# Ledger of designs, part 12: VHH binders against p49116

Target 1, 238 residues: p49116
Amino acid sequence: EGPLLSDTHVTFKLTMPSPMPEYLNVHYICESASRLLFLSMHWARSIPAFQALGQDCNTSLVRACWNELFTLGLAQCAQVMSLSTILAAIVNHLQNSIQEDKLSGDRIKQVMEHIWKLQEFCNSMAKLDIDGYEYAYLKAIVLFSPDHPGLTSTSQIEKFQEKAQMELQDYVQKTYSEDTYRLARILVRLPALRLMSSNITEELFFTGLIGNVSIDSIIPYILKMETAEYNGQITGAS
Below, E stands for the ipSAE of ESMFold2; O stands for the ipSAE of OpenDDE; V2 stands for 0.75 times the mean of E and O plus 0.25 times the DockQ between their complexes.

## First folded at step 29 (VHH; framework vhh_brivekimig_d4)

Design d55 (at its last read DockQ between E and O 0.56; V2 from the best seeds 0.00; counts 0 for: pae E 3.4 > 2)
Fold by ESMFold2, last read:
Structure d55 (fold): chain B 238 residues (1-238), chain A 118 residues (1-118)
Amino acid sequence: as target 1 above (238 residues)
Amino acid sequence: EVQLVESGGGVVQPGGSLRLSCAASGFTFSSYAMSWVRQAPGKGPEWVSVIRGSGDDTLYADSVKGRFTISRDNSKNTLYLQMNSLRPEDTALYYCARGYPLFRFDYSSQGTLVTVSS
């Protein structure tokens, strides 16, 4: 009983590596993405309902949804991250690879289509002027998805997802009482997240990680990592 | 100046054991997670293990889980890797690195060679 999220779960402040390099490079992009992933995972960890599910369930949920949470984070933090500039630089690199015949045309097409879908998603969220409360509830809805294969406690996960949906509905009706269709417009955006490829997200944003490290393999450790240790590591990231 | 100096490499037969050490200086050792990384000849680097700054949590690559144990002594500013049940595929240059594998390692040691062969 009680609300699923509190005001502490609405705050989502991303700090970028400093200083910004004269030219974008894979290290800056990867560091920025890793900071967003850390923030997203620790946001999830801070939720009492998530904590109540136990460590094995926590790991399974985050493995299943980290790409959707990360994509919501990209949309929420797009201005802070200069995401449009990052994506433009990636597109330019890919176009050079086509002209020099260095990569498979099918793979480049897949990556370019993913970039376009990501840009469309972020633009639609900005056009709807999605606020911090709405982002927090949307993240909770994707986090507590009971339909992923291999999950346990799916009945309780479903109850938490329904709670997140009800709290979003209540918030939108109270805060945007003059906009009858706002909730529907927001919820229609969610299916696009399931179409985002975690494999391509890793190629776009995490190419700087050491070769045998995948996001799936390190999720248990990210969930256990303390903020003080994280801050210690990022002090020399420029 | 941050320095990481490892030792303990050598030649060992399959099934044998070896213990690596990494002496740290130039930073507050207990505030940083520490990793072991290895690189086999002609291959890219492979993360092996990480230990939290406090020493209470560890994570291992699947290829070494159950055989290797990472530990640290914060009073001596020293990181350790106990390697048991060694296999020929464990042959590599092993080095210690500061940080978690989610982020680029900003400092690493030169490496100590471990060769597993009869």
Scores: ipSAE 0.308, ipTM 0.639, lowest interface PAE 3.4, mean pLDDT 86
Fold by OpenDDE, look of step 29:
Structure d55 (fold): chain B 238 residues (1-238), chain A 118 residues (1-118)
Amino acid sequence: as target 1 above (238 residues)
Amino acid sequence: EVQLVESGGGVVQPGGSLRLSCAASGFTFSSYAMSWVRQAPGKGPEWVSVIRGSGDDTLYADSVKGRFTISRDNSKNTLYLQMNSLRPEDTALYYCARGYPLFRFDYSSQGTLVTVSS
């Protein structure tokens, strides 16, 4: 059996909505986030090992780890997204909610802490200067996590995760041979992803979606979406 | 220019049925997923249902699942929404939209009003 990832899985290019408004409104934020989410899920779908798990298992995996994948995507695409500006805009929108007394003090604290954690995580990844290969392998590691409840084929999932870890190790050894502790520094960032609430992430980035469409409910649909269909949706071409 | 024109709205009693239609033009209809969105008085817009371009897959909001059926005729560039077992809470202006609920909707329609009342 060949490697888990190939060079084709390294490319991760996010296209932002155009034009960018002067004021980053909720719609722009949600659209941007939606595109990133799709890109992340489409990336997962492009992995042969992922496809081999079957539709039900694939859906379960993505439901379990979409927040982590999304967060890694935020980190990877932070510059293109102007993530700091987006987060600032989100905070501003929250301020309006605060002023209107729509949130409890505890909830405000939770949300603000979550934003802080997101920012810190992305900053930490930037400081490490994580490259595209490393991001790809990290995403694979979080994707093929066998420790989520309710998963089937956990032994196979674990095998894929091990492959991802081994390939990452080999890559880092080859590319950054002078930095003997780089792998460890990279991997120790992963626990931070598990501390982040998917519910809060959904609230921050996806509240502007029309209706009460949960990410959980839409995941199976996204996984079935074709690239051409997505591209058409993104460009809005006639 | 993308044009979407809804029709079929009206007044119906609880438990009744309506069928909405949406005539689409200005784009390759079969290449796009289509959605229904509704907006009740005093409320924000709510996504109702989406159907893929090929028509082979559909998704519904929980509030309408089992009662509403989305369909399309690509040869006629028309989207449909069969609404059964209507409830007062289904009262809303219904819009046809191009796209998935996850992404920005493209629509400039006036909508069709559905009123469910005894």
Scores: ipSAE 0.377, ipTM 0.716, lowest interface PAE 1.4, mean pLDDT 90
ESMFold2, look of step 29: ipSAE 0.157; ipTM 0.527
ESMFold2 (binder alone), look of step 29: mean pLDDT 82; pTM 0.829
ESMFold2, fold request of step 32: ipSAE 0.139, 0.118, 0.107; ipTM 0.516, 0.502, 0.475
ESMFold2 (binder alone), fold request of step 32: mean pLDDT 82, 82, 81; pTM 0.829, 0.830, 0.823
OpenDDE, fold request of step 32: ipSAE 0.091, 0.139, 0.159; ipTM 0.534, 0.565, 0.576
ESMFold2, last read: ipSAE 0.292, 0.043; ipTM 0.638, 0.461
ESMFold2 (binder alone), last read: mean pLDDT 82, 82, 82; pTM 0.831, 0.831, 0.830
OpenDDE, last read: ipSAE 0.104, 0.063, 0.133; ipTM 0.542, 0.508, 0.563

Design d56 (at its last look DockQ between E and O 0.35; V2 from the best seeds 0.00; counts 0 for: pae E 5.1 > 2)
Fold by OpenDDE, look of step 29:
Structure d56 (fold): chain B 238 residues (1-238), chain A 119 residues (1-119)
Amino acid sequence: as target 1 above (238 residues)
Amino acid sequence: EVQLVESGGGVVQPGGSLRLSCAASGFTFSSYAMSWVRQAPGKGPEWVSVIRGSGDDTLYADSVKGRFTISRDNSKNTLYLQMNSLRPEDTALYYCARGYPLYGRFDYSSQGTLVTVSS
């Protein structure tokens, strides 16, 4: 029973589509989001504890927390993604929909608030200067959340979450010994993830990719992807 | 080099049927999931269907579920799409792709095959 995470789980490198267009279009946004989603799920698969839960439980966990994982990924990769620019582009595209009267006033408000929450969350994480290890452990804590409905092996999931929390604590104490409240400041950011709608996230980032296929439906397939297949998919190269 | 060549497109009346084929080369076909993607005029690419490398599992877009059937012959490195009960809204250029395609970008090496559903 070694540690939950190793140094290999700290690496989280997102490769963006190239070239970056002068004006970000829906294609670019969706492709970027897709790559991040795949990366996040691939990361989850790389954790031995995750694999030990079995395919059904793994799928259920990811279905429950993919939005949170994705959002943490957005925060972590905000610089590489030019996230502010992406969000601005999304808002711009939304404005077009508004002009075409495709959305109700309430829906517009919900979507705009969601975008605001995403931006604020990412900004807050940037201000905290969260490092790669901390992100890895935060993602693990989110992934191994036992409080989602319909989960099996909740006791084991809870143990893994506790292990992630303990390892994070140890890391923070060793790395940031002079900042005695850093752990608390980091963990207190997690509740913000639960306030974000997975449906709205899906609509904003994945509409073009999935069409009439939901993220929920595609998750089992992504989790079953072979390494070669994953690499080919992420690069998007022929 | 990955090569994918689609065929089988054509003009058909509403309610008609077509069978698309995709010849694959340049990679171990059976090791990869394969997908069909279509692009209608003036619209972005739409994911239609995916089949696992072994052929034991499939997924369909809601718009085609119950009407389309994806299949593969790994011995022939060929992907198929049986399209039944075709509708005008199915009119599109159809592409085969290796894996689960990214929006706007996926592994394909052909011009696609045009399916036109019109009365």
Scores: ipSAE 0.376, ipTM 0.726, lowest interface PAE 1.8, mean pLDDT 90
Fold by ESMFold2, look of step 29:
Structure d56 (fold): chain B 238 residues (1-238), chain A 119 residues (1-119)
Amino acid sequence: as target 1 above (238 residues)
Amino acid sequence: EVQLVESGGGVVQPGGSLRLSCAASGFTFSSYAMSWVRQAPGKGPEWVSVIRGSGDDTLYADSVKGRFTISRDNSKNTLYLQMNSLRPEDTALYYCARGYPLYGRFDYSSQGTLVTVSS
């Protein structure tokens, strides 16, 4: 019927904790990442097609793709959140853990490789100058993936993904009419998202969570949270 | 000044029940989500449960789901935790806190009440 996304879904404004500390700490990094996570989840929740799938399907989809949405959000907001500075602070924290014998050398290598992959992905998106419309449709494509285990609305989800793909194609062709290969260059970036480990993302960005809380366990709660409540919690917690 | 004062801890046998209370003052209680957190001897803090300011939405740690019930009475500015089917691993210092479990620590917390589950 109408378009999958509207202009309200293209706007993606991340607000950072203020003031920025002179030296980044785990609380600042976790709050910054939490704000991006909430923004990403509420972006998904605001889409009429997503709402139409029902709460159980919504939870299943977001649990399956939250890391891809989060990674796209990191790339889109890398300048606003000073992502390179955050990653440098995380690397320093990891080096302290080595000196304190808290992590194995194999785990450190695994985490550093993930950081390198994340930096490379964000750099590639910046080099392509991906705009807000393109990010919105890429996020929709990863959100409406029909191949997740346990999904019951697979045909409807597939229709929504195909609609996101078509709307991205139409947008790129209209807006970048002289760049024949732009859509192909954008779409070849998606496989890199599948290389991102949700467990390592949680370790990198959510180490400030109280011991037993995981992103997977709070997704149903975040999806029910009203935007005004979310804003109150984030601003009231800082 | 924000103040949170908890009570109701004690010693109980496995399979038993306890009810914890947390009296709040110095802020508009109904406007804030409230959490229970516990800390077992020699371990770090573990989030237990959270309830929305209105009281209509709750979330539980997997380790306590089905056994513990969080509730609040906004007219009395009081938060509750009903703990049923208690196990030795539930032994901990329990405290109430204002907020959700996403930002490392809550902005205000109580001193804690000890719950010991042993034969």
Scores: ipSAE 0.115, ipTM 0.506, lowest interface PAE 5.1, mean pLDDT 84
ESMFold2 (binder alone), look of step 29: mean pLDDT 81; pTM 0.815

## First folded at step 30 (VHH; framework vhh_brivekimig_d4)

Design d57 (at its last look DockQ between E and O 0.73; V2 from the best seeds 0.00; counts 0 for: pae E 5.6 > 2, SAP .782 > .668)
Fold by OpenDDE, look of step 30:
Structure d57 (fold): chain B 238 residues (1-238), chain A 118 residues (1-118)
Amino acid sequence: as target 1 above (238 residues)
Amino acid sequence: EVQLVESGGGVVQPGGSLRLSCAASGFTFSRYAMSWVRQAPGKGPEWVSVIRGSGDDTLYADSVKGRFTISRDNSKNTLYLQMNSLRPEDTALYYCARGYPLFYFDYSSQGTLVTVSS
């Protein structure tokens, strides 16, 4: 068997909506997030091992880890997205809701804490100067997590995760030979992803577009989308 | 220029049926997923249904699942929404939109009004 990931899986280029509005409205934020979500799922689809698990298992995996993948994507694409600006805009929108007394105190706290965790995570990843290869492997490790409930083929999933971990280790040893503890420093960031609520992420980034449709419910549909169809839509080609 | 024109709205009694149509122009219709969105009085927009460009896959909001059917005729550049077992809560202005629920690119400007009342 060949490697889990190839150089083709390292590329992760997000195309932002154009033009950028003067004021980051909810629509722009949601559109940007949607593109990232699709890109992340498309990336997963590009992995032969992922395809080998079958459609049902693939769907279950993505449902279980989409928030983590999305968050890693946010970290990886933070500059291109102007994530700090987006998050600031989200906070501003939330403040409006707060002023209107639409949220409970507890909910406000939860949402704000989530935003802070998200920002801190992305900042921490930036400080580590994670490269494209490392992100690819980290995403793979997150994707092929066998410990989610309800998964089938857990043995195979575990095997793929181990392979991802091994390849990451080899890469780090090869590329950053002088930094003995880089691998550990990178991997120790992954638990932070599990502390983030998928529901709050959905509320912050997707409520403006999807409406009453949950990310969970639409994941199978996203996974069936053709790349050409997606590209046509984001470019607005006739 | 992308144009979307809805038709087929009207007044119907509870339990009745309507069929909405959306005529599309200005783009290659078959290359795009199409969606229906509705907005009830005093409420925000609600996503209703989406169909892939090829017409081979559909998705529905829980509120309309089992009652509404989205379809399309790519040869006529037309999107349809068959609405059965209509309820008063289905009363809304219905819009045709180009794209998936994640990508609302183009909404029609007018919509078609559906009123369900006894």
Scores: ipSAE 0.477, ipTM 0.775, lowest interface PAE 1.4, mean pLDDT 91
Fold by ESMFold2, look of step 30:
Structure d57 (fold): chain B 238 residues (1-238), chain A 118 residues (1-118)
Amino acid sequence: as target 1 above (238 residues)
Amino acid sequence: EVQLVESGGGVVQPGGSLRLSCAASGFTFSRYAMSWVRQAPGKGPEWVSVIRGSGDDTLYADSVKGRFTISRDNSKNTLYLQMNSLRPEDTALYYCARGYPLFYFDYSSQGTLVTVSS
């Protein structure tokens, strides 16, 4: 009943650590990525359809798709994050690692190919000029994917995905009525998300996390967090 | 200005117990998750445990699960770590930090040294 998403789900405002340093450091990258991940997880939690699936299903669903949601977030926030500058700095570091023989050639090739794929995805989304409504529906389609192994309630998840697809179709046809193929061009970008490696994403953006905590292990904790607690953490306010 | 002061460290024998405390000031303690972090000699920092601001949810590193218990007393602005069944590899400088493992922690505080040895 009712629309899957409301206008509150379209707002996706990432606040970056201040000030942006003259040169990149691991702390700035890791904090920026952590803020995006947190924003993405709480965006998902705010959706009534997601809430209706129950806590166990919610955790399983987010564990299955967090990297895809994160990657869509990177594309949506690429300019505010200065993502191209971050990726260029990482490439320079990897080239220096080759010169210093610090990393295996096979691993470096794998990481460089992943960076190129990420940049290509973000550029393709920017070229299509994907708007905030379209991003919100694409995230919902990714979130409510019944294809991931180990999920329960897959029939209901599939119904929510269909609803997201229908609402995206209606939005695109109304808003971009003169562009007959816009929906198709947008949807064909989604398969690339499944090919992105969560292991490499963690290495690129979360290597500064303290200890051996993986993103998979903290998802239940992030999903339980209350809004006031989250706001206090990101602002540093008392 | 956020201030965190650790205490309760010392020398204990393997299998022993120790209780660490962290006194917090300069912020509304109950609104923040709190973590324990440790740094063994010659190693990088390692996250140990986190407790939610309300005190009702905890998470532990696998290396300490079942042996350590994090707790807090929001009326006293104090964080605790009960360390049981201590092992030589638990030897480290222990410090508390505000926030979850996802956020960067400031390591400038002194911490409290725990040494587990015969």
Scores: ipSAE 0.098, ipTM 0.490, lowest interface PAE 5.6, mean pLDDT 83
ESMFold2 (binder alone), look of step 30: mean pLDDT 82; pTM 0.836

Design d58 (at its last look DockQ between E and O 0.64; V2 from the best seeds 0.00; counts 0 for: pae E 5.2 > 2)
Fold by OpenDDE, look of step 30:
Structure d58 (fold): chain B 238 residues (1-238), chain A 118 residues (1-118)
Amino acid sequence: as target 1 above (238 residues)
Amino acid sequence: EVQLVESGGGVVQPGGSLRLSCAASGFTFSKYAMSWVRQAPGKGPEWVSVIRGSGDDTLYADSVKGRFTISRDNSKNTLYLQMNSLRPEDTALYYCARGYPLWRFDYSSQGTLVTVSS
């Protein structure tokens, strides 16, 4: 068996909506987030091991980890997205809702804490100066997590996760030989992903697009999306 | 140039039915999922339904599930929305869009007005 990931899986290029509006409205934010989500899922699809698990298992995996993948994507694409600006805009929009007394105090706290966690996570990743290879492997480790409830083929999933971890280890040892503890420093960031609520993420980044349809419900359709359609949407091509 | 043109709107009584159509041009219709979106007076846009390019899978908003049916004829580059058991709350401008609910493109169109009133 060959490696889990190849150089082709390292590429993770997010194309932002154009033109950028003068004011970051909810639609722009949601569209940007949507593109990242789609990119993340299509990235997963590009992994042969992922395909080998079958459609049902693939769907279950993505449903379980989409928030983590999305968050890693936010960190990786933070500069391209101007994530700090997006988050500031989200906060501003929330403040309007607060002024209108549409949210409970507890909910406001939860949402704000989530935003802070997102920002802190992304900042921490930036400080670590995580490269494209490392992000690819981290995403793979997150994707092939066998500990989510309801998964089938957990043994195979675990095998793929171990493979991802081993390849990451090899890469870090090879590339950052002088930094003995880099691997540990990187991996210790992963638990932070599971402290983040997928529901709050969905509310912050996607509510303006899908209405009462959940990301969970649409995931199977995203995974079945034709490559040509995906590319066409990115480029605007016919 | 991508073009989407809606038709079929009108005034109906509660419990009535309408069938909306969307004529698509400027792209390979069968390769794209298509969605319906509506906007009621004083409300924001609401996603209604999506159908895959092949037509083999559909998804609906909870508000219309069981009452609306999305379909397509790829040979005619046309998207349809059969609306049954219409309610006053279904009153809106209806638009067709290329793409999935999370990633839709609302091209320049006038939409078609559906009014449900007694």
Scores: ipSAE 0.373, ipTM 0.725, lowest interface PAE 1.6, mean pLDDT 90
Fold by ESMFold2, look of step 30:
Structure d58 (fold): chain B 238 residues (1-238), chain A 118 residues (1-118)
Amino acid sequence: as target 1 above (238 residues)
Amino acid sequence: EVQLVESGGGVVQPGGSLRLSCAASGFTFSKYAMSWVRQAPGKGPEWVSVIRGSGDDTLYADSVKGRFTISRDNSKNTLYLQMNSLRPEDTALYYCARGYPLWRFDYSSQGTLVTVSS
């Protein structure tokens, strides 16, 4: 009953660290990526259907899909983040690592292939001109995936996913009434998200983070973070 | 201007204890998560622990879990690290920092040296 998402769930505004450095560095890239990750987690928490599943189920869902949500966020925020510039800087550092013998050839091939897949995904989403409503529903479809092992309440999760698909269909049919196959073209982009490695995403965007903490280990902490605390951490207010 | 001042470091024998303090000023302390970070000689920074602004949630690196306890007193703008069962591998400069392990440190600190040796 009622819509799965409201207009408040469509807003997805990423704020970048200021000031932008003359040369991109590991700390700026990691801060930018962390802001996107936190924004994605705050977005997921704000959904009443997600809240209804309970904390243990919430943690399990986000652990299973955080990389897919993050990748959708990268595509949605690619212009604000200057993602192409960030990826170019990463590629240049990888090329320097080859010259300095700091990484194995197998690892470099694996990382470069991931970068190519990410660029192709973002380009395909830009080519389709995916709007904010469509992104919100795509994120919901990814979030409420019942396919992951170890989940509880899978029948309810499946119902929420079906509702997200229905609401996306309604939106696309009303807004893009002349484009009969737009929904199908949008949905066929989702399998590419499953090809993205969370291990490599951590290395691309979260290298230089202090310590030995994986994103999986901090997800429960982020999910319990109050909105006021999140805003305080992002703004850096005294 | 944000200021963080660490104290309480020193030389201790293996198995000993120390309590580190961090005096914070220049920002609303209770609104920020606070972390301890350490840097061993010749190595990069290593995150140790974090505590939420309210003080009710903590997270520890596996290497220190069960031995170290992070705490805070928001009325005194002070962060603490109780370090028990110290090992030579805990020898490092210890820094307090504002934020989470996924965030870069926006504010530098002087650090306090902890040396664990016979």
Scores: ipSAE 0.153, ipTM 0.538, lowest interface PAE 5.2, mean pLDDT 83
ESMFold2 (binder alone), look of step 30: mean pLDDT 81; pTM 0.823

## First folded at step 31 (VHH; framework vhh_brivekimig_d4)

Design d59 (at its last look DockQ between E and O 0.52; V2 from the best seeds 0.00; counts 0 for: pae E 8.2 > 2)
Fold by OpenDDE, look of step 31:
Structure d59 (fold): chain B 238 residues (1-238), chain A 119 residues (1-119)
Amino acid sequence: as target 1 above (238 residues)
Amino acid sequence: EVQLVESGGGVVQPGGSLRLSCAASGFTFSSYAMSWVRQAPGKGPEWVSVIRGSGDDTLYADSVKGRFTISRDNSKNTLYLQMNSLRPEDTALYYCARGYPLWGRFDYSSQGTLVTVSS
C-alpha cells in the first residue's frame, strides 16, 4: 500500500470571514469556528484510508475525535484566525454570561480553565514551530485512534494510526535530522488534547448558532457535504 | 445582486400550519445550500433548517424536527418551509439565508416574514 498521506493532505488553508468586525461578536466567532470544523472534516474525508473505513466507521471516528482535530486546527491556524483575539472575545462574552447569572461558579472555573488549556496548547505548538507535514500527521494520528469506545474496525484503525506514526517518524528524521528528540517532543503534546472537554469547546465556539443542535448530530451531515458546495459558500461565488 | 424575499408568514393558532416561501435571485440557486433562520423577540437568531443545493439532504434543529419540512424547487429558485404543529415558541421573524446553519453570518439581509402563533 502507498503512504497514508500525500502532499495534498499537508495543505490546510482556512479562509476567515471578511471583513473582521471591530467587535468580535458571537456570530463571527461561530462562523470562524464552523469554517475550521468543516475544513477539518473535509481534510479527513480526503484521506483514502479514511474513506476505506466506510461511512459508519468514519462518522464514529469523527464523533470521537472532532474536538481534538478542531483543537489541532486552532493551533495550526492560530495566526490566520487571530486566535488570541478570538479567545479574548470569548472571555469577554463569558463575562456577560456571568453577569447574567447564567453560570455557576464551578462551571465558570471549568470554562476558564478550558480556555486556558486551549491557549496553552496552541502556544506550546507555536513554540515547537510545528510545520504543515507534522500537523497533518498529528491530525491523522488523532483521527485514527482505535481506543475510542464503540468503534468498529479497530484493527484497521490501529494500522492506519501506526502508519501515520511511522510516516511522521520518517519525515521528522529526514527533515530534522539534527533534532534527535523532536518526534518525542511533538507527540508528547497529544495527551493534552484528551483532557479537553468537547462539550465546553462546543459551548465556547458553537453555541451561538446551532442552538439545540449538537456537533455530534451535524457531523454526519458535514461528512456528506460536497467539497464544491463548501468552497462555493466560502468564496461567495455566484 | 443576491436577493432573497420571504413570504407566507401570518397569524396562526397553536397546532396550525403555515408554509413559507423564499424567492431567490442573483446567484445560481441550485449550487448553494439554503437555510431558514428565525429570530424571536428579545432573542438572538436561531437556525431552523438547511437543505443542500441538490435537495437530497436536510437538517433540522431539534426544536422543529418532525414538525417542519424544508424543501426547494431549483427550477423556480424557491425555498420552502412547511411548518406544522406550530407552537407559541415558534413565533418569530423567519429569514431565508444562503448557506449552512453553522455560518455565523449571512451576507444577505432580508426583511423576513413574521410568524405569530397565538391563541
Scores: ipSAE 0.222, ipTM 0.620, lowest interface PAE 2.5, mean pLDDT 89
Fold by ESMFold2, look of step 31:
Structure d59 (fold): chain B 238 residues (1-238), chain A 119 residues (1-119)
Amino acid sequence: as target 1 above (238 residues)
Amino acid sequence: EVQLVESGGGVVQPGGSLRLSCAASGFTFSSYAMSWVRQAPGKGPEWVSVIRGSGDDTLYADSVKGRFTISRDNSKNTLYLQMNSLRPEDTALYYCARGYPLWGRFDYSSQGTLVTVSS
């Protein structure tokens, strides 16, 4: 029994690659995004309720929601990542692709609309001044979504989602007691996450990956990877 | 110092087989995922396969699935790539690398081992 999340699940500290290049490039953007993806997946893995679902269910659940978790992570870490600067660099790259006729007009429109939606989502979350506890519960609500196709154990997943919703409600009512509608304002932002394209997220943030490896294909490996192993892989010799 | 030494390359006819080896030293081999990466003449690097430190999980590029098998022997600090049903497009310098290919550039450069598939 007990709470779904503890205070140790609220911390979400993203460390950016060093050194920062004079000009942002595909490799810096991809490394930054990969660190956020790792942090998001390992945050999910640290939750006892998530652990209780078993390895196959964990993988299926994260494959269904990774883009939503990643987008919440972008909003939460937008300032430490300088996300507006990253998106501006991506827009400049797209402008070069237009000048060189490398992309279709329809595709460029889709990508620019996605960038605009992402900026508006992050701005709306900043305007609401969403705190770390609220982000943690929103991520849990997104993670334990029982309505994704192909999931098993949907009754248990639904129970965990309901518990996350109840704990968020209790937190908001206690902490923001004078703002009667804060919970409602927060929750109405979540549907926008389902409309964001994982394909375009990969194009925006993960183009620098070596080869043709999709995020779906690496999720089982990320979930099995220990934090020490990941840190060793990016920092070098043991 | 981390050291990776590839061997087992050569010239082979289409449809043939080769087994590549990578001898590792200077680190705790069993604690790290290991990858194979290849680079064809005049092209950029292409990830081929990865295996977890424990050896219990593998991942392959679509172009080699069903034909290549990655394996490791942690008691010998050695990584392997069994390549079957070789095609001319498999011609490349093959490198082993420590880590997952998805987290950036190859951390350790080496000479690689050349595989040439030609009639």
Scores: ipSAE 0.012, ipTM 0.381, lowest interface PAE 8.2, mean pLDDT 82
ESMFold2 (binder alone), look of step 31: mean pLDDT 80; pTM 0.802

